# Ledger of designs, part 8: VHH binders against Elongator complex protein 6 (ELP6)

Target 1, 266 residues: Elongator complex protein 6 (ELP6), of Homo sapiens (Human) (q0pne2)
Amino acid sequence: MFVELNNLLNTTPDRAEQGKLTLLCDAKTDGSFLVHHFLSFYLKANCKVCFVALIQSFSHYSIVGQKLGVSLTMARERGQLVFLEGLKSAVDVVFQAQKEPHPLQFLREANAGNLKPLFEFVREALKPVDSGEARWTYPVLLVDDLSVLLSLGMGAVAVLDFIHYCRATVCWELKGNMVVLVHDSGDAEDEENDILLNGLSHQSHLILRAEGLATGFCRDVHGQLRILWRRPSQPAVHRDQSFTYQYKIQDKSVSFFAKGMSPAVL

## First folded at step 1 (VHH)

Design e4 (framework vhh_gocatamig_d2)
Fold by ESMFold2-Fast, scan of step 1:
Structure e4 (fold): chain B 266 residues (1-266), chain A 120 residues (1-120)
Amino acid sequence: as target 1 above (266 residues)
Amino acid sequence: EVQLVESGGGLVQPGGSLTLSCAASGFTFSSYALAWYRQAPGKKRELVAGITSGGSTVYMDSVKGRFTISRDNAKNSVYLQMNSLRAEDTAVYYCAAQYEVTWSGGLDYWGQGTLVTVSS
């Protein structure tokens, strides 16, 4: 995990809030460091984690996790981490010989199917194992990334419905957390992307947006992070609190710098 | 133009071997899963073997241990090595390509087929 980001969010693994949906967003940059942060954070918090990885392999996350002080292989072997890998599961979905409810069956039938099998997989993965004794502190769902579902032909409304059902189960019923990543396409004509981002923003308690610099990366600054705390159940007037920081990413750390007070920048 | 062209079919005696080849053009081959299907007269077309872009394979139970599927991304080709052939393997064999992360349940592209006859 990145201690510096924890400091900005005023949180630690032993005192994290529960029942929350965090939206991770990136624009003109790679926001994956935020996903790696929350994955390692919740594993260190002794949470039961269901990770839906639609883009990258288990090996990708495992290598980064080791640099951040967590073993994904051990977490998976101990039953702490349930990892759903989109591309490696494709052989079961693509060459399906019999009709079985596979979590990724929607990959075959996205325009005609639904996300219910994926939701049911998440629910099953995160339900308590022992009726009386909990082995893990609380459940967490991570999704990297929801933009893939739009690319597969799923409408934003269908994706939002899936998130709503996950939130009702993971956040409200099980008192756990959700973290989802969405890419801001930057395309003014991409209506589905806009609908998805706006819908998730309205449901989120915390929004972390990584933005690329207009001039590109430099030695001192790699991007800009906007942090927005929301109260989704209350009127919008004066309920949101936001901060902006410039950041520099290193192998095992991230440095944050508050924007200076300049009339030209403000 | 997308094309899949099968070759290597023919007449072979029981216990013999054949290698089927499928040459692909008109799409990004390395991003596709490829499969061999077969259809005997009066029967449904069935999956014989498949290989993903990452190299994972699947086989029909009756051909496990006898058939091997492989791919060569540099040559845009997929192969089916068939050993210990039986009369029941007689069929038209079809090459098929499917983009692995699509919403479609069907295969994207099909070849025209190559006949394999196992007979004395």
Scores: ipSAE 0.000, ipTM 0.228, lowest interface PAE 14.6, mean pLDDT 77

Design e5 (framework vhh_7sr4_2)
Fold by ESMFold2-Fast, scan of step 1:
Structure e5 (fold): chain B 266 residues (1-266), chain A 120 residues (1-120)
Amino acid sequence: as target 1 above (266 residues)
Amino acid sequence: EVKLVESGGGLVQPGGSLRLSCAASGFTVSSNYMGWYRQTPGKQRDLVADIYSGGSTKYGDSVKGRFTISRDNTKNTVYLQMNSLKPEDTAVYYCAREGYQLLYEHFDYWGQGTQVTVSS
């Protein structure tokens, strides 16, 4: 986990809020360091983690986790981490290894909002054990990344309904947390991406947006992180507080440089 | 382009009911977070209710159980059914497409508002 990011968020593994949805977003840069942060954070917090990894392999996350002081292999062996590996596995779970003759026809059926098998997998993975022995502090669902579902032809509405069901179970019923990553395509004509980002921002309590610089990476600054805390009782311009930091990513750490507060009160 | 037009406001007695309508053009309501907000003079706008696909709704504490938000995707219209109205519900009601909190410019689109007055 990145201690400096914890400092910005005023949190530690033993003092994390529960019942929260955190939206991770990236634009013209790779925001994966944020996913690695939360994965290692919740494992160190002794949480039960369901990780839905839609494109990257277990080994990818395991290598980075080792640098951040967590063993994903041991966490999985202990039953702390349930890892849904790979795009192929996720598709099979959603469709129960369908025998469709046309891939597009199969995906069109999924466009009717049928992500129920994936939701049921998540619910079962994070369900409290019936033994009465609680081994873990609280459940966490991590998804890297929801943009893959749009790429598979699922509509943003279907993805948002899936997230709503997950939030009702993980955040409200089980008092756990959710963290999801979405890529901002940067394409003004990409309506599905726009709808997904807009819908998730309305459901989220915390938004972390990593933005690429116009000049790209440089020696001193690699990007910009915008942190937005939401207060859901008012319109966005009056209820939200935002902070912007420039960042520099290093092998095992990240450095942040304050740019000043940009309050959403205007 | 993007437009939201409210209707259905008016004068009603305490305990009465009204149904507000919000006709949208330039985008699809079924794929966006849509909300109703209200404002009294000298105060900021407060959330009354919002809705997205799959029946995900949120209500302000003061209206929960009395008001219901819904939509008609065919008519591209959002509704607010208001029951058991109280004098404290008197306000200008605004329909909104709730915008992008991730952008530096928060793009909320608002209608012109419709007056609801609850008085004997």
Scores: ipSAE 0.000, ipTM 0.196, lowest interface PAE 13.0, mean pLDDT 77

Design e6 (framework vhh_lunsekimig_d3)
Fold by ESMFold2-Fast, scan of step 1:
Structure e6 (fold): chain B 266 residues (1-266), chain A 122 residues (1-122)
Amino acid sequence: as target 1 above (266 residues)
Amino acid sequence: EVQLVESGGGVVQPGGSLRLSCAASGSIFSIYALYWYRQAAGIERELIASITSGGSTNYVDSVKGRFTISRDNSENTMYLQMNSLRAEDTGLYYCAARQYTFEYSTGPYDYWGQGTLVTVSS
């Protein structure tokens, strides 16, 4: 996890809020460092984690996790981490017959009905083991990334319904957390992307938006992070809190600067 | 920057109709899309319908065929025509707008109205 980001969010593994949906967003840059942050954070908090990885492989996250002080292999083996691989795994098994509905059916046929097996997979992964015993602190669902569902032809409303079902189970019933990544296409005519981002924003308590710079990457500044704290049940005429920082990503850390205080020449 | 004002809410009997309006003012030239959200008691706010500046529309399944979203770009007003109303349609209805993103933007901006109450009685 990145201590610097924890400081900006005023949180630690020992005192994280529960029942929260966090929206991760990126525009013209790669926001995956935020996903790595929350994955390592919740594993260190002794949470039961269901990770739905729709683009990258287990190996990708495992390598980064080791740099951040967590072993995804050990977490998976001890039952703390349930990992669902998307595109890479589906490519390997697409020609094989399966008896029951696969969680990744939507990769083959892009329709709303195919998200039910994915929801059922999440519910099964995060359900309490025994009514008499607690092994993990609380459940967490991470999704990297929901934009894949739009790319496959799923409507934003269907994706929002899926997230609503997950939130009702993970956040409300089980008192856990959700973190989802969505790419901002930056395309004013991308109606589905717009509907998805705004719908998720209204359900979110926290939005972290990573933005690329007009000049692109440089040695000292890699992008900007906007942090927005919301009251999702209220109109925007009621005040949200927002903060913007420039950031620089390193192997095991991230540095944040007030906008305009970067050592880099703009 | 952008202000949204809803109107048209009220009390109606099951099977009745209501037309909600959302008037936009301020820097409205930057609006890409407009939305209707609904918040029922005990339920989080949900997207009901959307319309882009070009007129493309989307609806949540529960209102498809009963509700129609439209906009008058010359008056910068959006409407939600609600037909065949049911008790389950009772709630606070919000108008929302998304601004086009620009260079050095700190993210897309959502603008919201104050909400208008719709009650479907008995």
Scores: ipSAE 0.000, ipTM 0.092, lowest interface PAE 22.0, mean pLDDT 76

Design e7 (framework vhh_6qgx_2)
Fold by ESMFold2-Fast, scan of step 1:
Structure e7 (fold): chain B 266 residues (1-266), chain A 125 residues (1-125)
Amino acid sequence: as target 1 above (266 residues)
Amino acid sequence: QVQLVESGGGLVQAGGSLRLSCAASGLTFSSYAMAWFRRAPGKEREFVAAISSSGGSTFYTDSVKGRFTISRDHAKNTVSLQMNSLRPEDTAVYYCAAESPYSWTIQSGTEYDYWGQGTRVTVSA
């Protein structure tokens, strides 16, 4: 996990808030470092993690996780991490006979809007053990990334319904957290992308937006991170809090610079 | 299946008190912010008071501040509005409302997700 990002968010694995949805967004850049941050953060917090990886393989996250001080292989082995490889396992769903419905069954069906099997998978993965002992601190759902579902022909409304059901189970019933990544296409004509981003923003307690540099390349700055905290149950007098930082990604760390302190030539 | 049922409305003399109650069913009550709104004859719906999902924060419109108190009881799934020092201008139908955690569509509590049918309060001079 990136200690620098934890400092900006005023959090640590042993004092994280519960019941929260965090929206990760990227525009003209790769925001995957934010996904790697939260995955390693919640594993270090001793959370039960369901990770829905729709585009990348287990090996991809395992290599980065090792650099951030977590073993995904061991977390999976001990039952702390339940990992679904979405796009890779789509080959198995399409070409191999299965006795029971697969979580990715929607990829095979004409009714592509039916994400209920994926929701059922998440629910079962994070369901508390009724034997009485609570081994894990709380459940967490991570999804990397929801934009893949739009690319596969799912409507934004169907994706938002899926997220609503997941929030009801993970955040409210189980007092856990959710983290989802969505790409901002930047295309003014992309109505489904806009509907999805707007709908998720309305549900989110924290929004982290990674943006590419507007005026070209700078060696000391890789992008800009905008942090927005939302307080939905408070009146307009308690407005959303927003901060912007420039960042530089390094092998095992991220450096942040307040606006106007950056060496950037912008 | 979500239902909000108000009770406690009636006729009261100016300077008197009433306690309104709202019983919620079909939702995870502890996850919802709750509010009271009112609509006077010939006027639009007005915000009165709100209480956060935890009960730790309360909000009031200026005209009722110091006279009305909002509270909630998670064990009974109820939200209450204690109305003291009532004035004729408090005459209205009072509505209980719940703000879903699913919704950010709100400015000063104007777009809540679930509403009760209302209870009438009449304050005579």
Scores: ipSAE 0.000, ipTM 0.104, lowest interface PAE 18.0, mean pLDDT 77

Design e8 (framework vhh_vobarilizumab_d1)
Fold by ESMFold2-Fast, scan of step 1:
Parts: C-alpha cells; sequence; structure tokens
Structure e8 (fold): chain B 266 residues (1-266), chain A 121 residues (1-121)
C-alpha cells in the first residue's frame, strides 16, 4: 500500500472506516495503482477480500503486491483472498459444459446476460463463517473493472443493479467495504459510460479520479488525482468536499504535490 | 485431529525479545504453509508472518525487520522470533495451518489456543 495516499485519505489499515463504497475512476491515464493500493491496504487490514479481476491475471496483481509488501499467493492459500480471474479464462465458460454455474456464466447468454451468478459468487465468498471465532476484520469487494461489463454489452442499468445488490450485502448487511474501478471513456457520445459513472458517483462515499495531464509532464508528474468525499444521502450543497493533487508513481511509493506547485507546472 | 499448541508467551519489557513455538500434530507438517496471527484487545485478527512449505516467508509491515518466522520440519514445530518488542505488539498470538487452495475460499480454522504476549514496563 502507498503510505502517501493513506496520509491524504487520513486512514490506516488498523483504523479504516467500514460500510463504505469507494469509486476509482481514471481518464486518459492508468489508474491501476489505486487498485493495487486498496488491494494491499485491505489485505494488511486483515480483511476477507473478494477480488473480481475481469481483465488482468492473478500474476499481474501478485507481482505488484510483492513490491507493496503483500503475498497474494499466501493470502489466497490461507483463504483471506478469493480471486475470480477474468475475461481471458472466461472464454472456456462459453464453450465448455460445467457441473456448477460459473460466476461468469452471463457470457453464455450473449449481450442479454445475467449478473446474478456473479453476485451469488460474491455473496458466498464474503458470507460470515458459521464455525468458530472470527478470523477477518470485515469483508471487502474489489472489482477491476466495471467498464469491461459495459464492453460485453451488459448495459449501465444492469451493472448499477449488480452494484446495488453488492452494496446492500457487503456494505449495509455485513458492514464491509467496496472498491470499484471504472474507466472514463472521454467520449461525449458514450451514454452508457456516463450513466454508470453518474450512478456510481451518487452511491459513493469516496471518489478517487486519476487524470492524465493536458500536457505531458512525464519526468516529474504522471497525472492528477482528484479526491472527493461524499455523504450520498445528503443534498449536494451539504455533502461534498474535494481536493486535487499532482502525483508521481514509483516502484514502491507515490509522491503527491499540491495542484500547480510542482516544478513541472510552475 | 489437527492440533496446534502455542507456547513461549509472557510479559516482556519494551525493546525485549521472545520466541514463540507451535507444536503441530495430526497432519504432514512439512507439506503445509504455516502462519502466525495475533489479536490485540478490541481488534480483529491480524496475520503477522507466514512461511511456505518450501521455506519462503512473508511478513506484515508492522513487524518486518523485527520478527522472524521459521520452521523445523523434523520436530513439527513452527517458531516466531520477536525482537525489539513494542507495546503495540501486545496480543494473543495464534498458530495456523494454511490451506493450499488457489481458487475459492477455504476458511481455515485456528487450531491452537493461543499464547499471550504482553509488552509493558
Amino acid sequence: as target 1 above (266 residues)
Amino acid sequence: EVQLVESGGGLVQPGGSLRLSCAASGFTFSSYAMAWYRQAPGKGRELVAGIYSGGSTSYADSVKGRFTISRDNAKNTLYLQMNSLRPEDTAVYYCAKLEYSTSFPLYMDVWGQGTLVTVSS
């Protein structure tokens, strides 16, 4: 995890808030460092993590996790991490008969789809254990990324319904957290992308938006991070607080600068 | 009939050292990854350190450089060497057998009773 980002968010693994939905968004840049941050953060907080990885492989996340001080292989072996490996493996679901319904079974139904099996997978992965003493602090659902579901023809409303059911179960019933990544297409004509982003924004307690700079400042600045804290149940006039920082990503750390104060902008 | 019996806990001053032991029985010890967890009063259970069957290790950031996990397969025993102890290390420490599932969740049972470590002057 990135201690620098934790400092901006005023949090640590041992005192994180529960019941929260965090929206990660990126525009004209790669926001995956935010996903790596929250994955390592919640594993270090001793949370039970269900990770729905729709594009990248386990190996991709495992390599970065090692640099951030977390063994995804060990977390998976000890039952702390449940990893649903993505779209590359999902091709087999379409063409092969299976005894049990697969979480990605909606791919067999073409563009109509049905996200209920995916929801049931999440629910089963994060349900409380009936036996013995508690082993995990709270459950967390991580999804990288929801934009893939739009690309598969699911429609923004269906994706928002899926997130609503997950939030009701993970955040409200189980007092856990959710983190979801969505790519901002930047296409003014992309109605589904706009519906999804607006819907998720209204439900989110925290929004982290990674943006590419208008002019490339690759040496000292990789992008801009906007942080927005929300109270979703409150009117907009009374619920939002935001900050903006420029950032530089390194192997094991990230540096943040006040907007306009980095050497690359001044 | 998996059994894990922890020992070695006690009262120690800040900056001191303790070595915890876990005697394992009822399974082929050398074939499984093992771990140490801890639970401080009012806190959830935290993974402290893990060791794979092949000997590779992993540590929580809070203990990295201060704690060393090791195993003796001939004696079916897991160890945690704790150096430079801090008041924040005060917790009940548990030994756990890790399951070799790389797919869906296995909820591992804590098979030991735990051993209390108190760091205070």
Scores: ipSAE 0.000, ipTM 0.089, lowest interface PAE 21.3, mean pLDDT 76

Design f1 (framework vhh_6qgx_2)
Fold by ESMFold2-Fast, scan of step 1:
Structure f1 (fold): chain B 266 residues (1-266), chain A 123 residues (1-123)
Amino acid sequence: as target 1 above (266 residues)
Amino acid sequence: QVQLVESGGGLVQAGGSLRLSCAASGLTFSDYAMAWFRRAPGKEREFVAAISWSGGSTFYTDSVKGRFTISRDHAKNTVSLQMNSLRPEDTAVYYCAADEYGWDYESAEYDYWGQGTRVTVSA
């Protein structure tokens, strides 16, 4: 995890808020460092993590996680991490008949706008079980990334329904957290992307948006992070707060600073 | 059959340097991340350094950053650890380890291990 980002979010693994949905978004840049941050953060918080990885391999996350101080291999073996590797699982769904619904079964059926099997997988992965071993603190669902579901032909409404069911179970019933990544296509004609982003923004308590720089990439600044805090339960007078920082990503850290300031100042 | 064979250990005075090497055989070297662990007498094995399958990423424990450098040579199927500015607390048996398609500090999860090479740093 990135301590600098934790400082901006005023959080630590031992005092993180529960019941929250965090939306990660990227535009014209790679926001994956945010996924790596939250994965390592919740593993260090001793949370039970269900990670739905729709594009990248377990090896990809394991390499980065090790740099951030977590062993994904050990977390998986001890039952703390349940990892769904989308591309590997998709081969089995497409080429083998299953009697039980597979989490990715919608890939097999042309008319299956039905993400219920994926939801059931998440629910079972995070369901509390008395195993006689030390309990995990709370459950967390991470999804990298929801834009893949749109690319596979799922409508934005079906994806939003899936997120609503997950939120009701993970955040409300089980008092856990959700983190989902969505790519902002930047395409004015991409109606499904727009519907998905607007719907998720409405449901989210925290939005982290990584943006490419308007003037291009440079050695000292890799992008811009916009943080939007939402307080749905508070009166209208406590409107959403937004903060913007430029960032520089380093091997095990990230530096943040106000636009127009030298990285050395902060 | 997979084998990892370490060499280059020995006795050195504080402030000196040693280069450890590990020769790998019986595996597709370019598919494996490589790491060095060490174990001092009476202690558990601890992580020292790792290098990705491609050699494009390296990782070090805080106590050796800036002093140790890990590298690999795909043509020779070797991983090396250059140890500079050695301290008495670096005294340990150093182990080479291989992990397919990833890397991890948890010693129990590495696929293959060498027998170790002893490094002694005198005051």
Scores: ipSAE 0.000, ipTM 0.115, lowest interface PAE 17.6, mean pLDDT 78

Design f2 (framework vhh_vobarilizumab_d1)
Fold by ESMFold2-Fast, scan of step 1:
Structure f2 (fold): chain B 266 residues (1-266), chain A 120 residues (1-120)
Amino acid sequence: as target 1 above (266 residues)
Amino acid sequence: EVQLVESGGGLVQPGGSLRLSCAASGSIFSDYAMAWYRQAPGKGRELVAGITSGGSTSYADSVKGRFTISRDNAKNTLYLQMNSLRPEDTAVYYCAAEDYYWDETGYDYWGQGTLVTVSS
């Protein structure tokens, strides 16, 4: 996990808020470092994690996780991590007959698919374990990324419905957290992308948006991170707070600077 | 859209039991997450128990082990079984349904409430 990002968010694995939906968004840049951050963060917090990886492989996350101080292989073996690998599962669901519904069965019914099997998989993966001592602090759902569902022909309304059911179960009922990544297409005529982003923003308690630089070039600054907190229980002046930072990503760390204070933008 | 009508409230002695029902009409009940809230005189509204469309349940710490929420989708009815009732459980109990476009104010649909009085 990136300590620098934890400092900006005023959080640690020992003091994380529960019941929260965090929206990760990227525009003209790769926001995957945010996904790697939250995956490693919640594993270090001893959370039960259900990871829905729709495009990248287990090995991809495992390699990055190792650099961030977590072993995904050991987390999976000890029952802390339940990993749904979309790429491998897609071949089996689309091209092979199955007797029982698969979480990714919507791939067989693309353009009008039902996300209920995926929701049922999440619910089953994160259900409370009453046998023996409770091993994990709270459940977490991570999804990388929801834009794949739009690319497969799922409507934004269907995806929002899926997220709504997941939020009701994971955040409200189980007092856990959700983290989802969505790509901002940047296309003003992409109505489905706009509907999805607006709907998720409405439901989110924290929004992290990674943006490419306007200049398109910088050795010392890789992008811009916008942070928006939504706290309806706080006084109006603190309900919706937003901050902007420029960032530089390294293999094991990330550096943040206030806009206009970075070496490259001064 | 869902219309909600609560029933089953009344006067009961401490240690007694009571079962509340909430009948839903006007929409597909099985698609909604449902909850029971209560409001005691002079106090704010408090979440008591919730149940998702899939049947997963949650409870406030003050009622865990004493109350059970359940739903019957064939009858479009939500239930709250209240056991080991205490004077502190005296309140108006409200049935609530969560719409797709739920916001942070809570549930979109509310019943009129049913009064539960636990007399000492």
Scores: ipSAE 0.000, ipTM 0.111, lowest interface PAE 18.2, mean pLDDT 77

Design f3 (framework vhh_7pa5_2)
Fold by ESMFold2-Fast, scan of step 1:
Structure f3 (fold): chain B 266 residues (1-266), chain A 123 residues (1-123)
Amino acid sequence: as target 1 above (266 residues)
Amino acid sequence: QVQLVESGGGMVQPGGSLRLSCAASGFTFSDYYMSWVRRAPGKGPEWVSTISSSGSTISYADSVKGRFTISRDNAKNTLYLQMNSLKPEDTALYYCAKEDLYDSSGYYEFDYWGQGTQVTVSS
């Protein structure tokens, strides 16, 4: 996890809030560092994690996790991490006869009803294991990334329905957290992308948006991070708080710099 | 290890002033940009001000421009925030934070949140 980001969010693994949906968004840049942050954060918080990885392999997250001080291999072996690898599993779902329904069965049929097996997989992965003492603090669902579902022909409404069912189960029923990544296509005519982003933002308690710089020639800054806290039940004046930092990504850390490109000189 | 200790907060009437200090240790203070960030009751953190390593470049949030002044003393490893014309809206826990474009060391080195210093502006 990135301590600098934890400092901006005023959180640590031992005092994280529960029942929250966090929306990660990126525009004209790669926001995957945010996914790596939350994955390592919740593993360090001793949470039960269900990770739905629709693009990248287990090895990709494992390599980055090592740099951030977590072993995904050990987390998976001890039953803390349940990992669903989308691209590798796609071949099995599409071309092999399965005895049991696969969580990624929607890859074969590509309609709204097909996301039910994925939802059932999440529910099964995160439900309490037994009547003994639970060794995990709370459940967490991470999805990297929902934009893949749109690319595969799922409508934004179907994806939002899936997220609604997951939120009702993970956040409300099980008192856990959800983190989802969505790419902002930047295309004004991409109606499905806009519907998905707007729908998710209305449901989210925290929004982290990584944006590429207007210029591509700044060597000292890699992008900007906009952070928005929401309290849906509060009046807008007191509900929404936001601020912006510029950032530089390093191998094991991220540096943040206050918004202030036109500083006053004393 | 990096340590930041904020002080100077308290209760004050609207229109009053306070001076906050942040004592830094565990790193070369003169090499780093420093910032003040505040968290109001029931709200997320709000960036307040940033000062460059040499003190030559300074920026402020619009809400505090003309009322607050950030400064530093590199010889004493101390960051300051002079707060004038305080308003009830300035009521918050104030934190100092370390920033650096070039520190690529282990991620635990950027442990730069203190517990903060409480500022309460009330009539």
Scores: ipSAE 0.000, ipTM 0.105, lowest interface PAE 19.6, mean pLDDT 76

Design f4 (framework vhh_gocatamig_d2)
Fold by ESMFold2-Fast, scan of step 1:
Structure f4 (fold): chain B 266 residues (1-266), chain A 120 residues (1-120)
Amino acid sequence: as target 1 above (266 residues)
Amino acid sequence: EVQLVESGGGLVQPGGSLTLSCAASGFTFSEYALAWYRQAPGKKRELVAGIYSGGSTVYMDSVKGRFTISRDNAKNSVYLQMNSLRAEDTAVYYCATEYDSLDYFPEDYWGQGTLVTVSS
């Protein structure tokens, strides 16, 4: 986890708020460091994590996690981490499991798929288990990334419905957290991308947007991060508040340089 | 099936008054917060007023003292009383369900909207 980012968000694994949906967004840059941050953060918070990885392999996240002080292999073995690989899913070696609906069955049918099996997988992975085994602090769902679903022909409305069901279960019923990554395509005519981003923004308590620099990637500054808090838990007035920081990423750390702040009313 | 139906919009002169009504069905009305939003031509939708299940209210700064939101749980209705209307209040007004607390975030349900025109 990146301590500097925790400082900007005024949080630690021991003091994290529950019931929150965090939207991660990137534009003309790679926002993956934010996903790695939250994955390592929640594992260190002793949370039960369901990670839906639609592009990258377990090995990819495991290598970065090791650099951030968490072992994804051990977390998976302990039952703390349930990892679902998307495009490079491993073949289930159990014959009976091959007969059952796969959580990612929707990937086999462009624009005809149903996200209910994926939702049921998430619900089953994170529901409380009174087994007398290890007890986790609260459940967390991470999805990297929802833009893949649009690329595969799912409509933005179907993706938003899936997120709504997950939020109702994970955030409100189970008092857990959700973190989802979406790419901002930058295409003014990409209507589905716009619908998805606007819909998720409306549902989110916290939005972290990583933006590429106008002149491109450079050695001293890798991009800028915009932080937006929306509709706090006990609002007297519905408002949002934004902060902007430049950042520089290293293998095991991130540095932030303040830019400014702008409060706004809904 | 959840439905929200707005009524009460119309043409009014500056300084006049209108009362908007929203009739709701398909959910347990008393457990939801309700809000009025508006969208003027060429502008983004904005929150005008909200009322929580417990009766607490919130208002946009530009309408404080002029608009009053209220609810009637027995009739499954929410109301927006608008006084001292100005040309800048011209917009389509929408009724929507709103999240009430950390304990429940329902899907946002929207009505079809009712047009309010403030003009001489």
Scores: ipSAE 0.000, ipTM 0.094, lowest interface PAE 21.4, mean pLDDT 76

